# Designs tried in a protein design chat: VHH binders against o67189. Part 25

Target 1, 350 residues: o67189
Amino acid sequence: METTIFQFQKTFFTKPPKERVFVLHGEEQYLIRTFLSKLKEKYGENYTVLWGDEISEEEFYTALSETSIFGGSKEKAVVIYNFGDFLKKLGRKKKEKERLIKVLRNVKSNYVFIVYDAKLQKQELSSEPLKSVASFGGIVVANRLSKERIKQLVLKKFKEKGINVENDALEYLLQLTGYNLMELKLEVEKLIDYASEKKILTLDEVKRVAFSVSENVNVFEFVDLLLLKDYEKALKVLDSLISFGIHPLQIMKILSSYALKLYTLKRLEEKGEDLNKAMESVGIKNNFLKMKFKSYLKANSKEDLKNLILSLQRIDAFSKLYFQDTVQLLRDFLTSRLEREVVKNTSHGG
Below, E stands for the ipSAE of ESMFold2; O stands for the ipSAE of OpenDDE; V2 stands for 0.75 times the mean of E and O plus 0.25 times the DockQ between their complexes.

## First folded at step 9 (VHH; framework vhh_7uia_1)

Design m2 (at its last look DockQ between E and O 0.44; V2 from the best seeds 0.00; counts 0 for: pae E 3.6 > 2)
Fold by ESMFold2, look of step 9:
Structure m2 (fold): chain B 350 residues (1-350), chain A 120 residues (1-120)
Amino acid sequence: as target 1 above (350 residues)
Amino acid sequence: QLQLVETGGGLVKPGGSLRLSCVVSGFTFSDYEMAWVRQAPGKELEWVSSISSSGDSTYYENSVKGRFTISTDNAKNTLYLQMSSLKPEDTAVYYCARDEGWEALYFDYWGQGTQVTVSS
């Protein structure tokens, strides 16, 4: 059986299916979370979670085969996370795969939900054990909601709290999060709390409060601001990244990579190399990235990039050799650069 | 008893118009956001349009904007979908539903559906 989560929710809670094992996957993870929340409410103490990266093979099979012997069946909902990690621990032996499929096929009294944190590809769904689950159980996909539906849901939530959000602020928030409902829930809740007294949200306020929590996207925003010399905003984004738990060495890795690429591009330009060809030689092939790197090259001289690289090397060395706080060293660097901009402006303007 | 009944479907030529109706009983119509959803042949359910409980805000799927109009008549406990400039891709069973919003991201009450067929 293959179905969408909308269809599955419509039928499961009204007339439970005969099938007992289901795979939940898809682009709209929020829909899966919502389904599981309702499932937990229905089953209470009979709702069981298994973590495939934490449990042994024996614990897994015991949990799936557990039935009451003493007075009839007590139906349970067994939810399995990180099933891929369990499969890795199980190994690639034909016998172990066949045992797993047999156990899953013979689930009779419980419901079993195998939950994936992404949309599975055709190849993954056609591989065992999922191929067999499609036959004796079901594959449930949570497809992406339309952008218009997501926009309506966000507006409805702000309206429920009496908050007027400006259209450009709303569009910025939606674009920032990539219409991702998991990220949107976090950011909308923060914005509601921020605006609880004044009841209005402007573009500037959303820009200050909201950010994408994707580790790479957020770090790239910081790097962008730093390389375009917006040190005040870069400091604010840095503080947000650290408070959200982004490791400072990840920030240093990406910033150092960009600085080295930019320095190399400056040197290739001095040799007379075509800029577009030079960018491809350092791995920059995407037109969006080429546009961003052209902006970085315009904003930074070769000497600026050399000094940035030396500063990053010093921050890394002090972090490792002298046990200095990497975040504080990076903050001090940005503060020093900001202070030099203030001195430069006052010297020119009196 | 709680009930939603859709009517107004039928066969229509491309470019034609239809008006769908959904008569609601068993709950206070004006307390809930209402929606139209549809299921095309061989496709999954698709959200089409929603209207706020007050009737003052309307929302549409991009493919139907400018062609479909959602409205309510609270005195008759009736939800409407005025469809114009119909295309073959609008062929579907259309359902009336209550919209529970983003906390659950689902529709808790559905009608039986009405068939709309757009064919030459």
Scores: ipSAE 0.319, ipTM 0.740, lowest interface PAE 3.6, mean pLDDT 81
Fold by OpenDDE, look of step 9:
Structure m2 (fold): chain B 350 residues (1-350), chain A 120 residues (1-120)
Amino acid sequence: as target 1 above (350 residues)
Amino acid sequence: QLQLVETGGGLVKPGGSLRLSCVVSGFTFSDYEMAWVRQAPGKELEWVSSISSSGDSTYYENSVKGRFTISTDNAKNTLYLQMSSLKPEDTAVYYCARDEGWEALYFDYWGQGTQVTVSS
């Protein structure tokens, strides 16, 4: 039986469920992220995140294994993202799926949360391995809140800050964000910051400050914007990704991969190699991706790419060696690039 | 331990009135926004009403506006929902909840609920 995220949260934190494996899905991803944040707070060091698109089968099973080398079976919370990609890696072999199901069924000491970034269809839920998971675990759904509830939440937030919002301004904001709580949160925070000395927000002000974030916040969009040197928009998307709960290391990994490939391609191009062949040699086989990479190559010089790689390496080093906030480092990087562009444009106009 | 206990539910005829009460223990009532939510059979949890910690601001779902009134007695650590002009559509289990807004998945704590049945 499918349980709502609200009911699930109540039961999970008050009375530990017997089930150990849960699928989290729904239209309102913000609720899932909020739950996961609470979960992280509760479990601390025992909160583990797995990325289905990055993790090997062996690593996956090891992570789910209860065998703490050090004997103290501390209960862990394991969150799995991109589970669909993991399933694709396992292939169509029935035996592999059966093994997966068996492993999940035998989870006893840990909680496993399989998180989907969208509402699953009935067909998906009825297919293996999710069908089996539903039988021995739980399916949790985060449904959209009523428009009225969302409106009231927004009003409340402004009121708490001593800000009055015009009715038409509020309606505009709600429509602009499509009543998406994640987007609303971001926009409301921006507006609150903007209104720091103002007690009234008008429609015109909201129009000026609020920015519609695309419904499909994707890491690839961020990378695309960065590589095409739209740093302003990249910053916005970055914030959205982080708010959505995307781990900054995932962003860095993809970005680094692309940067390295591009640099390689640039070098090959300089040597006179065919670009299409070169792209294939670095693992770019999809025509759409080829097109994108061509665009990136056009937008970036060899020096640009080199600098990008060095910057990414620096960010990685500071993150790992000095435990600096990776997100802040990325923001700083983007801001620095943005400032440079502004200076270039002012020097040529004048 | 945080506890919310709802009372006042029952069977009423359409057009009738009920007053729900929620007694809160384990935290200071005046420090938190409180809410009423309801769940009808086979339906999702629905927000009904909220009241600010100070009691100076009240919020209502459109379907209950003008009919329901949320209030608090801080001295008694009690939340109230006065329901009037009740309709069959109001039939549900009503829960008292601490409303933390969208930052904390809206409701951190809620009671066991009280059944409200509106039937001719």
Scores: ipSAE 0.299, ipTM 0.717, lowest interface PAE 1.8, mean pLDDT 84
ESMFold2 (binder alone), look of step 9: mean pLDDT 79; pTM 0.800

Design m3 (at its last look DockQ between E and O 0.68; V2 from the best seeds 0.00; counts 0 for: pae E 5.3 > 2)
Fold by ESMFold2, look of step 9:
Structure m3 (fold): chain B 350 residues (1-350), chain A 120 residues (1-120)
Amino acid sequence: as target 1 above (350 residues)
Amino acid sequence: QLQLVETGGGLVKPGGSLRLSCVVSGFTFSDYEMAWVRQAPGKELEWVSSISSSGDSTYYENSVKGRFTISTDNAKNTLYLQMSSLKPEDTAVYYCARDEGWESLYYDYWGQGTQVTVSS
């Protein structure tokens, strides 16, 4: 079957389809993100994420296996990111591709969602295994929202905060982001923070603050929460990043980069260097980023940053040397930090 | 029992008018943003109009601005779409939907739809 994500959302959660395997793709990745978020809410512990570039062929087939005979059987939702990378690992072996198609065709109790981070072209959809999936399962496309709908959503958000935005500033922002709603959400929040006192946004101000950002914007949200020691929210955002298909090593790269920059800034301040000059020396030139780094420096002592760096080095080492799951190691790290915060905040000593 | 029931569709000549109604039960719709969404033959679902939970902000797709008016009657838990200057391209099944909000753009409840046909 072929359908749009709006039509699919309309029916999936109320009258589940007979098909069990679906491909999600499209230009409006925000809609895919919201569908997967709702899917995770529905399935809870039975929501499983697979990374096609990280799992073995046998791990893949085991994860798609039907439920155990030993206990209450609950249907599961299996979400697969980077499926193209998994296909590359199978190579050009006709027998392996035929096995994959057979396994996907025989999914009976669970749901499988193959998630792409872009809109697939006709050639891609006409190639195996996706051609076969279209036959026994479904292809779900997330088309872009109209430019007028996106413009009205952005205006509504500024209105909620009492901020007057000049028309040319608004048009610049929409053009800069290419009407990309995921980018717009983040840029609008930054502009709201910037304009929180004066309540006015001009074109020059938007040009100074806003910039087009890659798929990494959700990772910056996680890093921000972690560095401000909001570990509970950081755990929730981490789970969201994984469910949307962000690679764990990308998260580690950005977090490590920020931790090292902050530690360097602490050392430069000890040597008497001007903070603005120091920030520019580590590549922080944007005024919004300067504001964020100042808040991170306030929230973290030099010892805090040293301990964070050591923890990140340990996670990296365990991931590489012992082949342990980076995501689980990062979750364990955050959970440990959250537990220490809870003990600190209790009414009796810990 | 959450229920959205659309009425008011029908056959109309180009330039004509119709008023669609959506009677809501099972929630206080003044607590939620509501939307009209349509699907023309052979086309995908298309957002038409939205109204904020307070009723003080209305939003329209470009092709219907100045021709369609969304409104509510909170006492009757009813959403309306007043359609004027109808064109053949407005031929579609029209749904009312509850919009989960700015952050998600998720419609969590839909009506069964009402057919609007604009033919010469």
Scores: ipSAE 0.166, ipTM 0.595, lowest interface PAE 5.3, mean pLDDT 82
Fold by OpenDDE, look of step 9:
Structure m3 (fold): chain B 350 residues (1-350), chain A 120 residues (1-120)
Amino acid sequence: as target 1 above (350 residues)
Amino acid sequence: QLQLVETGGGLVKPGGSLRLSCVVSGFTFSDYEMAWVRQAPGKELEWVSSISSSGDSTYYENSVKGRFTISTDNAKNTLYLQMSSLKPEDTAVYYCARDEGWESLYYDYWGQGTQVTVSS
């Protein structure tokens, strides 16, 4: 039985559920994030995050079993991201899936939250291991709020800040964001900042300040923009990706991979190797990708790429060692690069 | 201990009226935004109405605008929902909830709910 995130939250924090494994999915990722934030607050040091794309099978099972051996251990909340990638790693062997299901079924002392960044399809939910999880655990869905609820929330927020928004401006904003709460939150905050001295927001003002999120925002677009040194647009796309529910570590992974490949290619090029062969050697076989990589190589010097890699490593380190917000670190990185570009342009124009 | 207790539900004919009450204990009513939400059988939880902590702002779902009125009595720590011109579509369990607002969008405390049935 599928439960809404609101009902689940109510039950989870008031009465401990008997089930220990939950799948969180839905169109409204903001609700899932806010739930997880509350969960983190509740569990503190006993809040653990696993990344399905990074963790080995052995590590995964260890993480799920450690809590059962020592009778005195505090209840833990284990959150698993990128579970689909983990499943891919396990392969198509039925035996491996069965083992996974068995492990999940035997979770007794801990809560396990499998988080998906999108609404799962019926086919996905009916396939193993999720089918089995649904039988002994819970499926939680975060659906979109009603349009009216969202509208009223936005109005309330503006009103609290002493801002009056024209009706047509509000409608425009809602349509622009597609009533996505993450996007709305970002845009509303921007507008509030913009209106700090103004009491009225007009349609024209909203059009100028608000950014339309393209329906086809993907991580590759972000990477493309970054590598082509369009940092302003990259920042916008980053925000969109995050709003869409893309985890920043996924972005980092792709970006790092590309950066490393590019650096390698640059080195090979300097050695006089054929670029096409070099690209194939680093796993770039698609002609379209080859074309893109050629453009990236043109846009970036060896030094640029080296600096990029170092920056990404720093971001990764700060995220992992100091638990800093990866998104903010990425924003800071992009902002810094943007500022440098502006300074360069001003120095050459004078 | 924080508690919300809803009362006032019942069976009414279409076009009828009901007044729901929610008594709050364990926190100061005027410090929080309060909301009414409802859940019909087989349907998702639906927001119905909210009132600001100050009581000066009220919000309604479109389907209930002009028919429902949310209000508070701070002296009694009680939230009200006056329902008029009730329709079969209004049949649901109605819950009183403390609204965390824009930041969380969750309700952190709920009542047990009161059943409202509109039937001829």
Scores: ipSAE 0.242, ipTM 0.681, lowest interface PAE 1.3, mean pLDDT 85
ESMFold2 (binder alone), look of step 9: mean pLDDT 79; pTM 0.796

Design m4 (at its last look DockQ between E and O 0.55; V2 from the best seeds 0.00; counts 0 for: pae O 2.3 > 2)
Fold by OpenDDE, look of step 9:
Structure m4 (fold): chain B 350 residues (1-350), chain A 120 residues (1-120)
Amino acid sequence: as target 1 above (350 residues)
Amino acid sequence: QLQLVETGGGLVKPGGSLRLSCVVSGFTFSDYEMAWVRQAPGKELEWVSSISSSGDSTYYEKSVKGRFTISTDNAKNTLYLQMSSLKPEDTAVYYCARDEGWESLYFDYWGQGTQVTVSS
């Protein structure tokens, strides 16, 4: 039985559910994120996040079992992202899926939340292991709110800040964002900041300040923008990704991989090797990706790529050694590069 | 302990009126935005109306606008929903909820609900 996120939240925080494993999916990811935020607040140190694309099978099972051995351990909330990637790692072997299902079924003391970043299809829900999870756990769906509710939420937010928005401006904003709550939140915050001294927002002002974020904001878009040195847009996309709940380490992983490949390709090119063969040697076999990588190579010098790699290494080190905010470090990196670009342009124009 | 208790539901004919009440205990009513939500059989939870903590701002779902009126009595810590011109499509369990606002979009406290049935 599928339960809405609202109903689920109500039940979860008022009456502890008997079920221990839940799948969270839906079109409105903002609702899932807000729920998880509340969950994190409730569990504090006992809130654990697992990344399906990073965690090994052994690590995964250990993470789910650790709470049962020591009778005095506090109830934990375990959130699993990128579960689909984890499943891919397990392979097509029926035995592995059965083991996974068994482990999930035997979760007793902890809550496990499997989070999908999109609405799952019926086929996905009817396939193992999700089919089994649905039988002993719960499926939670975050559906889109009504347009009217969203409109009222936006109006309320502006009003709370003492801002009056023209009707046509509001409609424009809603249409621009496609009533996506995550996008709306970002844009509304920007507009509020913009209007800090103004009490009225006009259509023209909204058009100037609001930026349409593509419905398909993904990590690859961010990487693409960064490598093509569109740092301003990259910053916007980064914010969207973070708001969407993408972990910054995932972004870093992809970016680092691309940077290293590009650097390698640049070196090979300097040695006179065929670029197509070189790309294949570093695992780039898709023609579309080849095209993209060619564009990245054109946009970046060997020194640029080296600097990028070093910067990424620094960010990683600061994150791991000093527990600094990876997102902020990335923002700082992009901002710094943006500033350099502006200075270069001003020096050549004078 | 925080508690919301809805009352006033019942069976009414189309075109009829009902007044729902929600008594709040365990927190100061005037400090929070309050809302009415409803769930019809086999349908998703639907937002109906909200009122600001000060009571000066009210919001309505399109289908109920002009027919429903949300209000508060701070002295009684009670939220009201005056429903008029009721339609069969208004049949649902109505819940009183504390609204955490824009950041949360969630209601942190809910009542048990009151059944409203509109039938000829």
Scores: ipSAE 0.142, ipTM 0.628, lowest interface PAE 2.3, mean pLDDT 84
Fold by ESMFold2, look of step 9:
Structure m4 (fold): chain B 350 residues (1-350), chain A 120 residues (1-120)
Amino acid sequence: as target 1 above (350 residues)
Amino acid sequence: QLQLVETGGGLVKPGGSLRLSCVVSGFTFSDYEMAWVRQAPGKELEWVSSISSSGDSTYYEKSVKGRFTISTDNAKNTLYLQMSSLKPEDTAVYYCARDEGWESLYFDYWGQGTQVTVSS
């Protein structure tokens, strides 16, 4: 079957289809991410994420074929990222590709979602194993929303925060992002933070603030919450990032980079360097980021930052050396910090 | 029980008018944004119009702006779409839906739809 993600979402949660294996692809990646977020809410602990570049062939097939032999267990939703990398591991061997197709066809009790980070070309969809998936399962495309719908969503978000956006500023932002909702989510949140006290956004301000910051969904929110020591919210955002398909090593890279930059800035500030110039020397040139880094410096001592760096190095080492789950190590770190804050807050002198 | 019930569809000549109604029950109407979404034969679902929970902000797809008017009657928990200057391209099944907005981009509750046919 071939359908659009809006039509698929409209029916999937009310009258689930008989098919069990689906390919999600398209230009509107945010629709895929939010569909998967709804899927995660439905399946809870029965929602499983597999990374095709990180799992073995045996682990992959085991995850797809698992069923409960005891009645009463809920079906499982299996979400597969980097499926192309998994296919590369299989190579061009016809027997292995036939086995893959057989396993996918025989999924009976679970749902399997093969997620692509781009719109697939017709030639790719005509190739195995996707050709077979189109036959016994479904191909779900996330096409772009209309430009007017995207404009409405962006304008509404600014209005919810009480921010007046000049029309030419709004049109510039929409054109510059190409109406890409993943990018718009990042830029709009950044612009909201910038205008949180002023409540206005002009064209010149949008030009100065937009596109000086990295592209990924809410990783900045996670890093912001962690560096401002809101560990409870950081834990919730971490789970969302993983369900949205952000690789845990990407999170570790960004957090480690920020921690090292902050530590460097502390040392330069102690030496009497101008903070603005110091920030530019470590690659922080955007005024919004400068404001955020100033708040991080205020919230963290030099010792705090040193301890954070050491913790991140330990997490990275355990992930690589002992093949530990990076997400779980990071979650354990945040949980430990949150538990220390709870003990501190309940300690009374009387 | 949560229910969205559309009425007011029918056959109309080009240039004609129709008013669609959607009676909502099972949630507090004024707490949520509402939308009209349509599907022409063989086409994808197409967002038509949205209205903020307060009723103060209305939004329209380019092809219907100036011809369609979305409104609410919060006392009757009813959403309306006043359609004028109808064109054959407006032929579709029209759904009212609860708009989840910026965070999800989806609609979480749908009516069964009402058919609008514009034909000479």
Scores: ipSAE 0.579, ipTM 0.842, lowest interface PAE 1.6, mean pLDDT 84
ESMFold2 (binder alone), look of step 9: mean pLDDT 79; pTM 0.798

Design m5 (at its last look DockQ between E and O 0.52; V2 from the best seeds 0.00; counts 0 for: pae O 2.4 > 2)
Fold by ESMFold2, look of step 9:
Formats: C-alpha cells, structure tokens, sequence
Structure m5 (fold): chain B 350 residues (1-350), chain A 120 residues (1-120)
C-alpha cells in the first residue's frame, strides 16, 4: 500500500492497520520526526531504535524476533534508521535478501518503521526489499507542505506572540530557510525571543538576527562575512565572538571545514560534476546552506580557497609549534586581507 | 466517542455555491483550532482553511481566499465552510479536522468527508 503521512497518522493511531512494516520517506522530514515523536509517546519503553550502519545481521534479526520475552511487552515499535547501510552489509547475496524479506513479512505483533532521510525515487521503491514491503506492508510518503500552509503556520506563530511581522520580512525568512520547517522552527523561535518586547519585526531585523541563535550560528556569521570578503565586518564579529567567550580553535575548525569543502567543490565542478550532488557528497544537504555555499563559490576562486587553507594551516602551526596566540594570528590575518583590499581599491583611484 | 460528521457536499455548476457543515461531538470548539482540508482524486491532501480556538482569526489557502469563508456556531458545535465562485479545481472530498498547528503540523481527528463536484 502507498499513502501520505497525514492519512497514515490519522488511521494508525485510531484504527491500527493489519500491516506491520512501513517505509517512511519524503521531502518533509519534520513530519516524519513528529510522527516518530508521537510513536515514542505511545510506546514508551517499547519504542526501540536500530541503526543499520552499526548493528550486525544477527542483532537486527534478534531485535525483530516475535518470540522474545525480553522487554516484557506484547507489542513494540521498532524504528530503523540507515537501512540502506544495513542492506550494503547484506551485499548482493540472494539468500540474505530473501531471509530479510521473509523476516519482515512475518512480523505479526510488533510494528517496524524503516525511516529514510530523503524522498525515495520510483526505481528505489521498485527494488527489493522495498517492493516486497509495499506489497505486505506500506510505503508512507511525507510530501512537502504547501508554501502557503508553511507561510500561514509561521505568520500565526508570530501573531500568537503578539508580534507584527512585515510582509517582506516574512518572505525573506521563508526564502532564507528555503521553506525548510526544521530550520524555520529554529529561526522563528529566535526571532520571537528577539521581538518579545518591541512587538514588531522588520526586514533589516530578520537579516541581522537570523544568524545568532547559538555559538555555531555566531561563528557562521563570521565565516559568512570572511568568505564573502567583508573583512572589516568579519574583524568586528571576531572581536565580538572572543569577548563572548568563543574559543578561537572552534572558529578555526569551522572555517577550515568550510574552506576544505569549498576547495573540494571547486575541484568537482572543474571535473564537470553536478554541483548539487557534489554538495551532498561533502555533507551539504540543507537548501539554505547550499545557497550560501553557491555564493561562497562565486566569491572565491580556486586560488583564493587554496591560499585561505594555507593561511589557516600557518595559523594552526604557529599556534601549536611556536606557542603564538591564535586570536592575534586571526586578527593579523584579517587585517592583512583588509589592507590588501584597500591597496588594490586605491591603487588607481589616487 | 469523538466524531466529526461532514455534510453539504454535492454536484454544482462552476460559479455556484455550497455550504459545508461539520457537526462535532465529544469535544467543544472553544478548546481547539479547527480546519478544512481537501483531497482531489489522485492528489495530495491540501489544507484549505483554519479558524482559531477563539474564533477571532481565520486563515485560507491562497487559491480559496476571497471565495471561501470558515466559521463556527459554538452553540451547535458546528464548523462551516461557505464556498462561493466554485471552480472545477475545487472538486474534492472535503474533511473537517482538528488542527494541531505549529507544534506538530498534524490533524488529530478527521471526519469521513463530503464529496464536492464542480462540473459543467
């Protein structure tokens, strides 16, 4: 059977289905997250999570056993993440795949939820074991909410807090997050906290505040400014981060990670690989982050990124081998970059 | 014994009007946000309209704004959807539902639905 997660949730919690094995996939991962949260609430101690990349075949099959007295309950909800990785462990052996299908088909008193972190394509759903699961169990898709529903949810949340959000501020927030509900939930909460006393939220305020929810968001603001070559603002944000107590090695870690990913993306792009798939291969799956990385790639040549990586390596080496202050080394780096930009901009303007 | 029963569907010509009703038993409107959702054959479930628990705020999908009006009668425990200027695109099964809103994004109770068909 195939169904949408809205219809599945309606029936599952009121009139339990005969089927016992379900695949959850889709573009709206927040719906899957909240479904599983309701499932965990219902099953309590009988809610079990399995990680397909961590467990052995025998551990997997033991966890699905219908005759186990361990746990003291007649019905469990078993949630399986990274099922694709578990399938890789099985390999291409027909016998092992047939055993898996038989075990899944014979689940009688428990529920098994196979959870994917993306929307599966039709060819993937038509391949075993998922084709068999579609026959004896169910395929549940979490499609994106309409953009208008997402807009209504966000607008209503601000209104519940008495906050008047300007239309262009709201539209910017929706575009900034790519209508991604996991990201929207975080940004909306932060903006509500910001606007709790003033009760109005303008475009300029959304642009300023969206980056400062946590330590990592503040460092992201610094990294963003540096990669877009706004060295004057980057220097001011660095000083703020240090005064707030952010460890400079954390800043170095995040910046080095971004620089290396960008350099790798430049190399893959040079070889003609699809940029969106290349981004996912280096761990960039979020649409907002993809857009930011595209802007970083436009602002920086391959040589710019190579020189940045070399500079970061020198800062790290001087900090460790020569016991120099990392914060001052970062300031010196930014000041040097700012001075080079000033000289270039004025060399023909004098 | 929570129940939501939709009525008022039927066949109507383009440009026509219908009023859908949803009689609710087992809970009172004053505690909950209510919604209308719809599903056309072979299509995804679509949120149509919501009304706040206080009744003070109404919200609409962009395609129905200005044509549909959600309302309640708390004394009769009844939710209404007044539909006007109906289009063939409005053909669907319409459900009334209890809207959990921002926190969960789900609807926790639904009716069986009422068919609306708009054709020449």
Amino acid sequence: as target 1 above (350 residues)
Amino acid sequence: QLQLVETGGGLVKPGGSLRLSCVVSGFTFSDYEMAWVRQAPGKELEWVSSISSSGDETYYENSVKGRFTISTDNAKNTLYLQMSSLKPEDTAVYYCARDEGWESLYFDYWGQGTQVTVSS
Scores: ipSAE 0.476, ipTM 0.806, lowest interface PAE 2.1, mean pLDDT 83
Fold by OpenDDE, look of step 9:
Structure m5 (fold): chain B 350 residues (1-350), chain A 120 residues (1-120)
Amino acid sequence: as target 1 above (350 residues)
Amino acid sequence: QLQLVETGGGLVKPGGSLRLSCVVSGFTFSDYEMAWVRQAPGKELEWVSSISSSGDETYYENSVKGRFTISTDNAKNTLYLQMSSLKPEDTAVYYCARDEGWESLYFDYWGQGTQVTVSS
């Protein structure tokens, strides 16, 4: 039985369900994120996040079985992202899926939330292991809010800040974002910041400040923009990714991989090796990717790539050793690069 | 303990009127935006109406606009929904909820709901 996120939230925080495993999916990811935020607040240190694309099978099962051996078993909330990727790692072996299902079924003391970043199709829900999960757990769906409700929410937010928005400006904003709450939140925040000195937002102002976030914002787009040195746009995309719940470590992993490959390729090129062969040697076999990597190599010097790698290493170190916010570190990195470019352009114009 | 209690539901004929009440306890009514939401059988939860903390601003879903009126009595710590020209499509369980605004989008406190049935 599928339950809406609203109903689920109501029941979960008032009368905890007997079920322990839940699948969260839907078109409106903002609602899921909001729920998870509340969940995090409730559970505090007992809130754990697992990344299906990063975690090993063994680690995964350990995380689910960790019953505090030594004292009053504080109930934990375990959130699993990228579960589909985890399933892919498990492979097509029926035995592995059965083991997974068994483990999930035996979760007794903890809540497990499997979060999907999109609405699952009926076929997906009817396939194992989700089919089984639906039988002993719950499926939770976050549907889109009505357009009117969304409009009201946006108006309310502006009003709270003492900002009046023209009707046509509001309509434009809503259309631009496709009534996506995550996108709206981002754009509204930008507009509020912009209007800090103004009490009225016009259509022209909204057009100027608001940026259309492509529905297909992915980590690869971010990496592409960064490597092509479009730092302004990269910053925007980064914010979008984070808003969509992409973990910054995932971004870092991909970016680091690309940077290292590019650096290697640059070195090989300097040695006179064939670039196509070199690309294949570093695992780039797809023609499209080859094309992209060629463009990255053109856009970056060996020194640029070295600096990028060092910067990424620093970010990683600060994140792991000093528990600094990885997202902020990435923003700082991009901002710094942007500033450097502006200075270079001003020095040559002059 | 925060509590919302909805009353006033019942069976009415199409074109009829009902007045729902929601009594709030455990928090100051005037500090929060309040809302009515409804859930019809087999349908998703639907926002119906909201009222600002000051009571000066009201919002309505398009389907109920002109027919429903949301209001508050701060002295009684009570939220009201006056429903007129009721339609079979308005059949649902109606809930009052505290609206935490843009950041939460969720209603943190809900009542048990009151059943409204519009049938000929």
Scores: ipSAE 0.177, ipTM 0.639, lowest interface PAE 2.4, mean pLDDT 84
ESMFold2 (binder alone), look of step 9: mean pLDDT 79; pTM 0.798

